# VH-VL binders against q9vpl3: the designs that were tried, part 417

Target 1, 224 residues: q9vpl3
Amino acid sequence: RGKINIQRPKAPHYERARVVAVTQPKYPELPKAKSCFKTRAERTQQQQENPYNEIIAREVRNWLDHSRLVAFFHLSSITADDIFRVRVQLHKQNLHLKSYGSKIIEQAVKNTRYEAIVPLFHSNHCIVFSPDPEKTAALLRIVRRVPQMVLLGGIVEETMLSRNQLVAYAQMPGLHAVQAQLVQTLSQAPGHLIQQLQAHQNSFVQVLDVHAKNQMNEETPKST

## First folded at step 14 (VH-VL)

Design dc4 (framework fv_anetumab)
Fold by ESMFold2-Fast, scan of step 14:
Structure dc4 (fold): chain C 224 residues (1-224), chain A 121 residues (1-121), chain B 111 residues (1-111)
Amino acid sequence: as target 1 above (224 residues)
Amino acid sequence: QVELVQSGAEVKKPGESLKISCKGSGYSFTDYWIGWVRQAPGKGLEWMGIIWPEDSFTRYSPSFQGQVTISADKSISTAYLQWSSLKASDTAMYYCARDYGIYESYYFDYWGQGTLVTVSS
Amino acid sequence: DIALTQPASVSGSPGQSITISCTGTSGDVGGDNYVSWYQQHPGKAPKLMIYEVSNRPSGVSNRFSGSKSGNTASLTISGLQAEDEADYYCSSYTSSSTPYVFGGGTKLTVL
């Protein structure tokens, strides 16, 4: 975050003056009356637009861009004292609880890879942001204190996770765990089944080894 | 290393009050839930409830709601289980345990040594 | 108000493998990875052996493994040793009213 350079000329002011100087009206008839009508329509559109929403939408996009952990919650009615206690506890863990209107969220994520989250925010909601994805477990332990907050899902390392996937990630935080979960969710290729077998290989091999040892202890293996 | 140390055995009469303690050490006490588990003589483990030590928020098993009070004092890293009026049926071993679980998963990674409470006339 | 179902006892000889079952419902054992296993020696506090169905805490022998199929979770102890003789309890979170439930316990005897 730097200061503005007041010695640098503002290009928009120069550009505006230049455009006026070089553009000439091609049709000279009734320019003032048409200009007045056009100006009214333009002002009406500009006045109906909420510039504040775009500013806050940019703030939301900034949070999404700079947070490696984003968790989405449904939020039912809660006392001011309770939400304050939770917010303070979250802040100590570098977890930032935010609430934004659904239209602002829609504007923030429109035409981005996160557009799919919009339906989650049609009811009361809140979002927790953090630059540290290893804080997912801490987040979910704290949120267990708040029955009014119900986990909907999240984004970890730019990967969208369901409720169950985010909980699983919290148990084994790390890029490799998230990637494995994403592959299991997305892939229908032959490699998908192989990866699932590989991920559970140790458990499956141990079951087979236990069975083999039991067979050897109870009876000898077939040797035809 | 993580350790939970519970108060010593108690012998009480019906109608008496009792407060037993569980002191945590070797970890950040306010970052984990503390659970209480009862084991009646000759029976299995029963989950009683949990407490969030940072603000003493509690959640009880329906079987124990209104029967006991769970509290904590984070300044001395200690959780408590208390009865206003003991019954003979409260005779049991009581364990405290640190809940390492997250969100919907509950699992106790470290346990106190247990406090035997005997209530007899 | 119903506990998870475990066999009252199991037995095995040194070097063998044994399996202890834990049967619940779709709202607990059959749900997500909610199952834990605890070992309790006489006169001592329980010790966590397995959490979230199949994960081992630091310091637990790799002879202990967990799995589940449908509404039944299993604890398997391979290379059975005398010191494994203990009571074993399964436990699970339930999705209804957030209760946490334990199994009735299984006494393992090493013969």
Scores: ipSAE 0.655, ipTM 0.816, lowest interface PAE 1.2, mean pLDDT 78

Design dc40 (framework fv_anetumab)
Fold by ESMFold2-Fast, scan of step 14:
Structure dc40 (fold): chain C 224 residues (1-224), chain A 121 residues (1-121), chain B 111 residues (1-111)
Amino acid sequence: as target 1 above (224 residues)
Amino acid sequence: QVELVQSGAEVKKPGESLKISCKGSGYSFTDYWIGWVRQAPGKGLEWMGIIWPEDSFTRYSPSFQGQVTISADKSISTAYLQWSSLKASDTAMYYCARDYGIYDSYYFDYWGQGTLVTVSS
Amino acid sequence: DIALTQPASVSGSPGQSITISCTGTSSDVGGDNYVSWYQQHPGKAPKLMIYEVSNRPSGVSNRFSGSKSGNTASLTISGLQAEDEADYYCSSYTSSSTPYVFGGGTKLTVL
């Protein structure tokens, strides 16, 4: 290729999202449950045929092609300010936090070695990309501050890793030969690994939901 | 090499303020969490909280939330633990430690020598 | 607050093997590789002996080993020596609201 757009970070849209949310009229009226299936089918068809979605899918493919580290997270409700602070901290370590719709992810990875990851993105998610796999430890230490981000697994040096395997890899930063051997030793077939990642995600979501319900039993409300 | 050096022992009266320090050296200070651990005389270890030195993000144990303040100055690789008003029950040995843990595994690989704080009326 | 359960004391003879238990719940000790162990001699700072259930830091004798079964983690010291007399603490991740907790501590006496 000529000019290669490698790992180009997108401008944060937090302020724009906030302004849009504030100015949009509230319509908690009749939800069109009658058209739920039709709406989903129409949305799927529109996304597949939409040329703008192909541009975003190309961006995702560019991130995958130029990243030696890709980490997948389940993402619960989080404020724009909180995610922005995490994004800034990660960016200092050449770690790029991105969120894309599940259909765009599917379009981006279709007919690639990564097609098996699509089921991971049917829930709320985000992805961290980096050209530097030695930053895995930095990534995981930084995201510890964000209980809304739950590690599902990742891809290191073209190898799909479960959550536990990615954590094990992170424990050996700076020992490239040892890290390469660890990645090869711990790797498993993509289909089997995806099942493990989904099972862990579902178990955690169940535990988190129960914990959130218990945390709602606040004795004293926050008072100024 | 890697070490954490804490400030000297303190003897205080109830109601006084205090700020103790923990200076890291031999490693990149902003790349690791720093934790504070309390040990009352003849008692066990109690985790108080942790700080991310790069932006001073803190997480406290519920038992110590509002009781103490953890802060850091990355320009001099130093973390702090402070009280606005000491109580006799604050008498303890206080340790700082580097958290080497990754993701949800928390463990302290290097510890300061400890700062003895004695509060008596 | 949340506490991990350890025996108050254990004892053994030189050359013997002893085991110190640390019991929690399915969300902490029984969860993933959350358990670490610390050794503390009188008047000194704690020293990391085991991390993530069974891993030893460089410089820690291979006489020290860690394991877990269900909700109970164990620190085993083989070939017990006089210098092993110390307090031993287990610790674990618990939750995002209280991410770290220590056990009550175990006094090891070498008879």
Scores: ipSAE 0.597, ipTM 0.803, lowest interface PAE 1.4, mean pLDDT 80

Design dc41 (framework fv_anetumab)
Fold by ESMFold2-Fast, scan of step 14:
Structure dc41 (fold): chain C 224 residues (1-224), chain A 121 residues (1-121), chain B 111 residues (1-111)
Amino acid sequence: as target 1 above (224 residues)
Amino acid sequence: QVELVQSGAEVKKPGESLKISCKGSGYSFTDYWIGWVRQAPGKGLEWMGIIWPEDSFTRYSPSFQGQVTISADKSISTAYLQWSSLKASDTAMYYCARDYGIYEAYYFDYWGQGTLVTVSS
Amino acid sequence: DIALTQPASVSGSPGQSITISCTGTSSDVGGDNYVSWYQQHPGKAPKLMIYEVSNRPSGVSNRFSGSKSGNTASLTISGLQAEDEADYYCSSYTSSSTPYVFGGGTKLTVL
């Protein structure tokens, strides 16, 4: 591997399997956690009490810690075959498409600087991770084939970016100094950024995919 | 250097089939969308459709859906535009072009030289 | 029928500045940085002159500039030269189902 970081995760399934094998004796309630005949409220309660969520949350934290690019998407109804094809194409570019439950995301980012992203995941979503931020343009060209995936924002070099800011970052290859200034300036108002990301998500989930996408574009100020 | 080379001019009769080509070179063909743009004699530019060469996913203009087929062979870096049965109204210059845009900013940075298709009795 | 609106023709003299307008709606031209401009000489393929409203590709003269105000984008050519005589087309994203919509084109004559 001469020039690659061995500590970076090869695959989420590999990391998860390893952690499960190591920690399995500490989870005596596994049989109860697998019940399929519970009411919705009981299932939600059981998910919140599920100790295995911490194992998967640790996997998510590992992805966040080792990725210099993280992109967040709203995901409308899509077939398993279509999402699989996109995953394979992204993987060829060292882009790793992952889906995690909102409770796992919340647990993963709790007490971290990324806790503010939790509201983005209250609706159907997916996340793309990469150690290479130069792949942002490649990611956004591939995503065009999946109209069901709508960009919400991301994290580049540990800095939270809105949809428009991530797109602008992707459009400025070779201007690293300008990109660094943009990223730093945009990260100085996290509350405003989260409000902007939440507004795009709320607009999208309230209407049809086509109309929601148009609404998000209209929410972007043209002037003032 | 990025280049798109299209097949030569075609003269056909109504009802005949035709497949024209667009070969990309000087870049990674599967990393960019390829579009087809039509220009009727003395008229403006009309987008026909686009293809993602990696898996041949296509999206057509409503005006051209069902009228033409766009395909690609990534092993030879070539995109195709095909008619099953030509009409006189298909007489036009056809351009292929590479889309260099990001997300919702669609634009063509390199264009093929064009293929003139003449359909007459 | 839904196309971006451009003047059919515009003319100028060498050394002058001219502007070509491209008018759409709040969802296309008036939205984000969706506008691009193409130059086409007779018998030749179009050439990208401006992308994302105001950006120039490498190799395009700085005499060409793009801007936008509300629902109208503009291509400005300063220091007009004989070689600028061509047809100019604007284009904008509208939706994922119609990601390219072209203007009707403007014939620039250098008198």
Scores: ipSAE 0.725, ipTM 0.873, lowest interface PAE 1.1, mean pLDDT 81
Fold by OpenDDE, second read of step 15:
Structure dc41 (fold): chain C 224 residues (1-224), chain A 121 residues (1-121), chain B 111 residues (1-111)
Amino acid sequence: as target 1 above (224 residues)
Amino acid sequence: QVELVQSGAEVKKPGESLKISCKGSGYSFTDYWIGWVRQAPGKGLEWMGIIWPEDSFTRYSPSFQGQVTISADKSISTAYLQWSSLKASDTAMYYCARDYGIYEAYYFDYWGQGTLVTVSS
Amino acid sequence: DIALTQPASVSGSPGQSITISCTGTSSDVGGDNYVSWYQQHPGKAPKLMIYEVSNRPSGVSNRFSGSKSGNTASLTISGLQAEDEADYYCSSYTSSSTPYVFGGGTKLTVL
């Protein structure tokens, strides 16, 4: 009886191979990030006036207060697995990706200097926190992996920045001084920032449509 | 100083496999995308794809999807471009380059010296 | 097909100012500020000359400048020198499946 080579099993007879192929249990790979990112529906259901929400709101506030870099992203049709992968990459750079319900955010920022961010959280979103504003460029390099993560804006050194301003900040060569000056100049026009943030929301649908179309085109195998 | 050094010129026959390399130095290799660009003789530049060296996430141009494989070994700060089966049409100069861009800004600030691949019968 | 169109060739005399255009065929090409320019001498690797429409990397001469109007980006070389004779390529971000595209290239001849 020939030693069954467990490491290189002989290819089964064609018929057996067919049966094995059909009977192989396709275990749905559980999205790795299912535990970390609740669906919008799940988040909304949990937003009952639960003492737990207050705790989470406090956590959010704590992150906002202790972060020198905060970036806000819209999530468009992103899988939990993709988010997980990005989270891992961000974490390696000491960037912390979090997702909270809109109501929790509202509660967290109510009567604070951050109240202006509430309109950014009408849809699926995530926030990236960092104690290091120099990591802005690193953040924006990593998020290129996921076109579904759309930058909405951010906070750098306690100054709210539009999408374009945040990108500009990240592109500035390591002249901490120049960055500081930019932030100071930007801090003088908070009203304009809000308008710009709203403009990005309006254009957001267009960007998403383009990305969606691109994904569909990639999935259509040219049946040649 | 940032530098990308590519492997030497290759002369191959159709059907042969090939793997060329690009070694980065003078910067954190895992913090930047590395791209590959093809230039056929007397032709323009063609974007092939990019790789994130930290976890080897790759993105290909549709024209090169399935035609080539981009990989990286972060332990030695090296990116690779490989073919399983070369064609005569693969004859070109191949450049690796560091993508310094952020978010939607794609641009290559440092380039390798190029690797000439010649595929002839 | 998303394409950037460049003139095949441009020529100028020493000391003159020349402009190379790069026109996107689609609104999806050249997001508002994501055009780059590369210089390539014969037998050499490309060199980044301009990024994000108008920014110069360190070490690039101030004779090189970039601008954009509508769907057309432009590279201007002032005070043309013999050493500027090279191929020039524009590039841009695209919102398509190919996030980055090069123009066809322009050969600059210094007369």
Scores: ipSAE 0.846, ipTM 0.929, lowest interface PAE 0.5, mean pLDDT 86

Design dc42 (framework fv_anetumab)
Fold by ESMFold2-Fast, scan of step 14:
Structure dc42 (fold): chain C 224 residues (1-224), chain A 121 residues (1-121), chain B 111 residues (1-111)
Amino acid sequence: as target 1 above (224 residues)
Amino acid sequence: QVELVQSGAEVKKPGESLKISCKGSGYSFTDYWIGWVRQAPGKGLEWMGIIWPEDSFTRYSPSFQGQVTISADKSISTAYLQWSSLKASDTAMYYCARDYGIYETYYFDYWGQGTLVTVSS
Amino acid sequence: DIALTQPASVSGSPGQSITISCTGTSSDVGGDNYVSWYQQHPGKAPKLMIYEVSNRPSGVSNRFSGSKSGNTASLTISGLQAEDEADYYCSSYTSSSTPYVFGGGTKLTVL
């Protein structure tokens, strides 16, 4: 049931109205929002000089530098409870699910070999990091449980891989076989290895670009 | 060795409930999906659905959504298939199988021996 | 769900080669390496013979091979033996509606 100050008597008596008015708590008027000019100035300054973004960007660079497996996903709307369950399952396999804003990702990868992926992280993405590339199969089996997560591609042993290449890597009989192939490629000609790494980067960017375009088209639903 | 052991044959009347089981052994039960496949007498294989044992997340074939419930108890490495009300058309062999696939590749590398369910009126 | 198209029956003589086809769409067989093949003897559970179009599990004879061209996958059995007489099912992941579908099955008769 509501309180007297909310309910007010159906037939208010003059004396009772007086008593209720006196006993009602006085709220100081909340300061009205100032015009947008100050909010815009504060927002602009934060975007240009936010030290928090630089700290987190450094964290992202550390994850990229110290992970032998990095997987990129588009992430559709998901409940906090669902993402928590997935994060716990991934953590058991030494897989670390992280989400960062697009501006932080841009700051983290700027002037690195991964800079080309920046335009594709403009909304709704997440990244899984691991020091153990043999966990790629475990990762992909777990994320099948999450229809909101769509694999875009990844980085394995500092090599950018498209979605299909990362899936193929997960199906290989172990890290030693992949390393043996890399060694054989190196023994053929240094140029061949460089071309393969560049081709992988281009394929990865193409997959991300296609996905980003599809996502952009879906972000503008026509209503009425 | 990897093994999936299913519960024994069942004979039921229409309208009765039933829950059949599939116990995995010889591997980490929560690391692989478990699928259920139906085979009516003299007919082909029909995929019913799949479950992730770690959190019991399920995906069903549209033909079986709402007709059956797939569940799992990871503490005893067992998956279940259940009906609230059986129909004569549910008469079939039911297989459970371990999905060894990765991401978009479903393939069942180990199969249970099958549970024959007979529903007669 | 949509079933993949297989011939109802195929026959061959011992020592010959036979091929079983499995036809789908660009969303399943034609998409990527989604196709698996299973062998089923009467009264027995299915056995995985081929996965991801052309890969053979340990313990499966090298007489069994898989391939695909466009929207049609093929299982080829060379050096046909009496014990190969069984039902064969193809299967595929599909991106449309249901994530998994089986073919109708093919009965292989030997002699």
Scores: ipSAE 0.688, ipTM 0.845, lowest interface PAE 1.1, mean pLDDT 79

Design dc43 (framework fv_anetumab)
Fold by ESMFold2-Fast, scan of step 14:
Structure dc43 (fold): chain C 224 residues (1-224), chain A 121 residues (1-121), chain B 111 residues (1-111)
Amino acid sequence: as target 1 above (224 residues)
Amino acid sequence: QVELVQSGAEVKKPGESLKISCKGSGYSFTDYWIGWVRQAPGKGLEWMGIIWPEDSFTRYSPSFQGQVTISADKSISTAYLQWSSLKASDTAMYYCARDYGIYESFYFDYWGQGTLVTVSS
Amino acid sequence: DIALTQPASVSGSPGQSITISCTGTSSDVGGDNYVSWYQQHPGKAPKLMIYEVSNRPSGVSNRFSGSKSGNTASLTISGLQAEDEADYYCSSYTSSSTPYVFGGGTKLTVL
């Protein structure tokens, strides 16, 4: 608006402006203006078409295509030193901790079977990838060191699992039990499974509320 | 095959330091959390703290924070519980135990035989 | 500190079934599959009997079963035997800062 204010003296009288706009000659081959006026939708579309985001989105799709285990976490405030220590330990188990922006995740999973996971990434998050699904137990034991990382759910062998289903999968002994767990998961309605993943994000908000209230009650206990 | 072997009984005077040990065998020591649980004479079980042996990350019970130190030496598959200055109230049986739990499921599947610590003047 | 409530004692005759309760809050016992049960004979270390409310470790008799209703978890022992006479402790996850909380323990007497 400041730039427009500076140029106000150039604006013609209202009635003259209307006549000029209607009678303005159209040029057969107008070169594209160096400056353009765009609608909100056009500006938003241009931002989403950033070439850098497309490159990273392809990287995410490659991780999804080559990982038999993908785990999704909400990530609260954590120091760079603490997350680095966790990343190193995870890497020793062939578990790869990654963080991507919500728009990049959306672009990566658009037109795939995993498009429904996008709502999980509206807030601060991170993802752990691995080619080895048997490392789920190791992952979940290591993550216990990091209370700032809250499990939301995951994908095992291209099957979406809720938080509870992923934890149950990790607890299964051997290949037979693992296969049985996947069969049970696959027998659920797709809508119900997605709803469970979204419910865990909502449950996390409740957990944070309960934790905050417990913290307050413990510090200054008083009968309600 | 999985076994936790604790150091022998100790008799100490108030104000003395002490370090007791718990050696894991028959499994990959750095892949599981180790916990310490106290049992005062004739009383119930009290969790004291846990340690992740890979990097010695610890978490203590509020009741024992600052009262004891938990440490581990992964090269010899051993966890430790130590006091800088013992009190008579520290007289208890002390157990180490392996946590086999996943995520928010915390439970001990194997326990050491216990170390009896007696603190008397 | 004891946060979970157990009866101090319970008794039964050989061959019958008994149940031991463990009552907490909606954030621990009532929250998820957080409950485990331990058996302790006099002078010995505790032994895991049940984990995650209802699962048995290998080597534990199928006479032992666990369940949960609301904020109360239960350990049921069927076909009661003399060797079952022991102290039984429940435990639950509470929070990341207090991941283990034990009940006060229940002394089982086999008549």
Scores: ipSAE 0.622, ipTM 0.812, lowest interface PAE 1.5, mean pLDDT 81

Design dc44 (framework fv_anetumab)
Fold by ESMFold2-Fast, scan of step 14:
Structure dc44 (fold): chain C 224 residues (1-224), chain A 121 residues (1-121), chain B 111 residues (1-111)
Amino acid sequence: as target 1 above (224 residues)
Amino acid sequence: QVELVQSGAEVKKPGESLKISCKGSGYSFTDYWIGWVRQAPGKGLEWMGIIWPEDSFTRYSPSFQGQVTISADKSISTAYLQWSSLKASDTAMYYCARDHGIYESYYFDYWGQGTLVTVSS
Amino acid sequence: DIALTQPASVSGSPGQSITISCTGTSSDVGGDNYVSWYQQHPGKAPKLMIYEVSNRPSGVSNRFSGSKSGNTASLTISGLQAEDEADYYCSSYTSSSTPYVFGGGTKLTVL
């Protein structure tokens, strides 16, 4: 029908400006010299009701609601050109690379089953969304070329999976029934999955710190 | 019907250039990494490099960085391995292979039949 | 060289079970499910026999099995047959810069 469908976003980067322009709230003009005061709590509440943040949070919720595959990555320093090339490769496979501020993610997932993922996004991160879980293998083959992207885990068919479980899922492309059964089997892991995802991220950072320190020790500045 | 077909055997002199090919069929060529593996006469397998055919992104073994060039032409589903100046020590069997691995799992599920390269004075 | 360690040769009789070892470090063989095994008959290309330590591709006999303990992976061939006589290579991921490292190869003789 031609209307912008914010419940089923395809490529929000170029759609965002259109969505914001069309959905921008229209507020009534208030008197210039109206004398009123607000409590600290009321001022804080007013900030949380920022219409721009709500529009972006709604966009994130739409991606989560309409994506049968969501993958979480830690993202080390990378050039804009390099990430753009990765994004183009992923788009060809109907895989959508996004990065959102932690506050926006918190607003999007608050009071949902995914609220526990918020700590993953306090450091540099990116998320890949797709309506097609059969693209998990393609995703993981493409990201091999990007050592700055480290897989933390994901969500497949609304089931949270660790890094190793998502990799195992990717090995079984084919019949949807087989994939659904595998997801159910892999999802039977005991609790503390978010802690495992955070631990993997922290371990990788520690390895990078050791490597960087060893490189600095081997490379002495050319100075007298 | 996944198949990798390599070009025929080559006999060259030191200093000559050479380009050998590996054609994939029966699958989406741009969705899998292609690797090159060398095997010197009577010796084991040695990885040389890999290429992502969609945009020809390459990664080389440290032993072969600057010694060979890997390229691909996705329009004809073909990967290439090239030398600008051959040495007698380049005498070996050269295999191309498709990597089926996911993320940090790297393994070759289908192999070409091999191209024998003989470099003699 | 960062090659994985395999015995140069192993032998067995028809119907016997044999095991070929592949030893690396904690960052490769010991790190995760990184190990694969290849069979190569004389004059032929290698064939994938085992991937991710213990998985068999379609078309590979269930007589072939893989396992791992610490920094050593093992390929076991049960019910040994004359057609199993070949060279066997292990391989492991080590790092993003060196994602493939092969063992030196093991020549299996069936007598």
Scores: ipSAE 0.480, ipTM 0.717, lowest interface PAE 1.8, mean pLDDT 80

Design dc45 (framework fv_anetumab)
Fold by ESMFold2-Fast, scan of step 14:
Structure dc45 (fold): chain C 224 residues (1-224), chain A 121 residues (1-121), chain B 111 residues (1-111)
Amino acid sequence: as target 1 above (224 residues)
Amino acid sequence: QVELVQSGAEVKKPGESLKISCKGSGYSFSDYWIGWVRQAPGKGLEWMGIIWPEDSFTRYSPSFQGQVTISADKSISTAYLQWSSLKASDTAMYYCARDYGIYESYYFDYWGQGTLVTVSS
Amino acid sequence: DIALTQPASVSGSPGQSITISCTGTSSDVGGDNYVSWYQQHPGKAPKLMIYEVSNRPSGVSNRFSGSKSGNTASLTISGLQAEDEADYYCSSYTSSSTPYVFGGGTKLTVL
């Protein structure tokens, strides 16, 4: 109302603004106008868009992208003091215990190679991240202290591993080359179901035999 | 390199208290579980309990719960087994051992030399 | 409560192969890779010979091998030598309240 052509007051009067909003005359409606429909669509999009969730989802993606070890756990009821003690012990080993809502995890991994993990997080859960895959054994020794944490599986060197495969990886003695070969062997896509299961088992035994023989040669000092 | 060294033999009377020790060296002591295993004269091995040295969390065999106390001092890489009141039936060789297992796999890769405890009147 | 079942004794001659059995239940020996084997010479501490059913630590002769079928684990010693004469114990995880249960032990005599 002429306010466009008149100098605006320096101090806004909040009570005036409220009174003006209540007494403002209704403008004529546009029947089924596209503009009204667009306003509703915009509001729906704004309600679905939570900037906080996207920021945290980006944080989760950064953890996934920069961690060579990721372990997934079901977490039963535990006190804040107990989880804090575990977090401190894990941190000493460069293992980072994180808890995120299932919606944030779904948003973080949607349309990524890790989308298949989403069902694991529909119940109480936590995730441990580390840049160091050699710490898998340390992680699983610490977790024995915490019966409320149950291992579901993990990701090692960008390869998704089941619970049993992650445990098997952790049980390997510390030659990184042998461990890398094991991960590749365990993660091969099945072509023939029975034969590939046998091949994985036989290759795993062969890798272990090579490693054991190498360790025996090192641990048996030759005195002539 | 990895070594567990236990305290020397003990000769005690029933009712006396005792604390024996197990010192680890050549590895990060706080990063592995330490177990105690008993062997009565001419008998087999029996597990007593384990401890996580980082926070002294313990788990005992049902047969030894309340009969002994397991503790650790990570600053000196030492685990302890103690009795408040010894019985003649406590006469045995006592071993400490490092658990190298992962998750639900439990096994001892290095053992101490043993501490002989003799309790007689 | 319950120990794993081992034969009290086994004997063999130098160069032969012998097998020591360790029988448990479906929740321990039969459950997963829970079985380990220890060798004990008279007056000495036990020594780990096999872990997780079939793995050998560094320094253990490849004459020693472990296997499992159903609820029975086996330690096999090939090319038997006089130095193998000892007591052998199996051990298995059974539950969180009893994460170690030992067999009664088997005395190996090399004749």
Scores: ipSAE 0.692, ipTM 0.847, lowest interface PAE 1.0, mean pLDDT 80

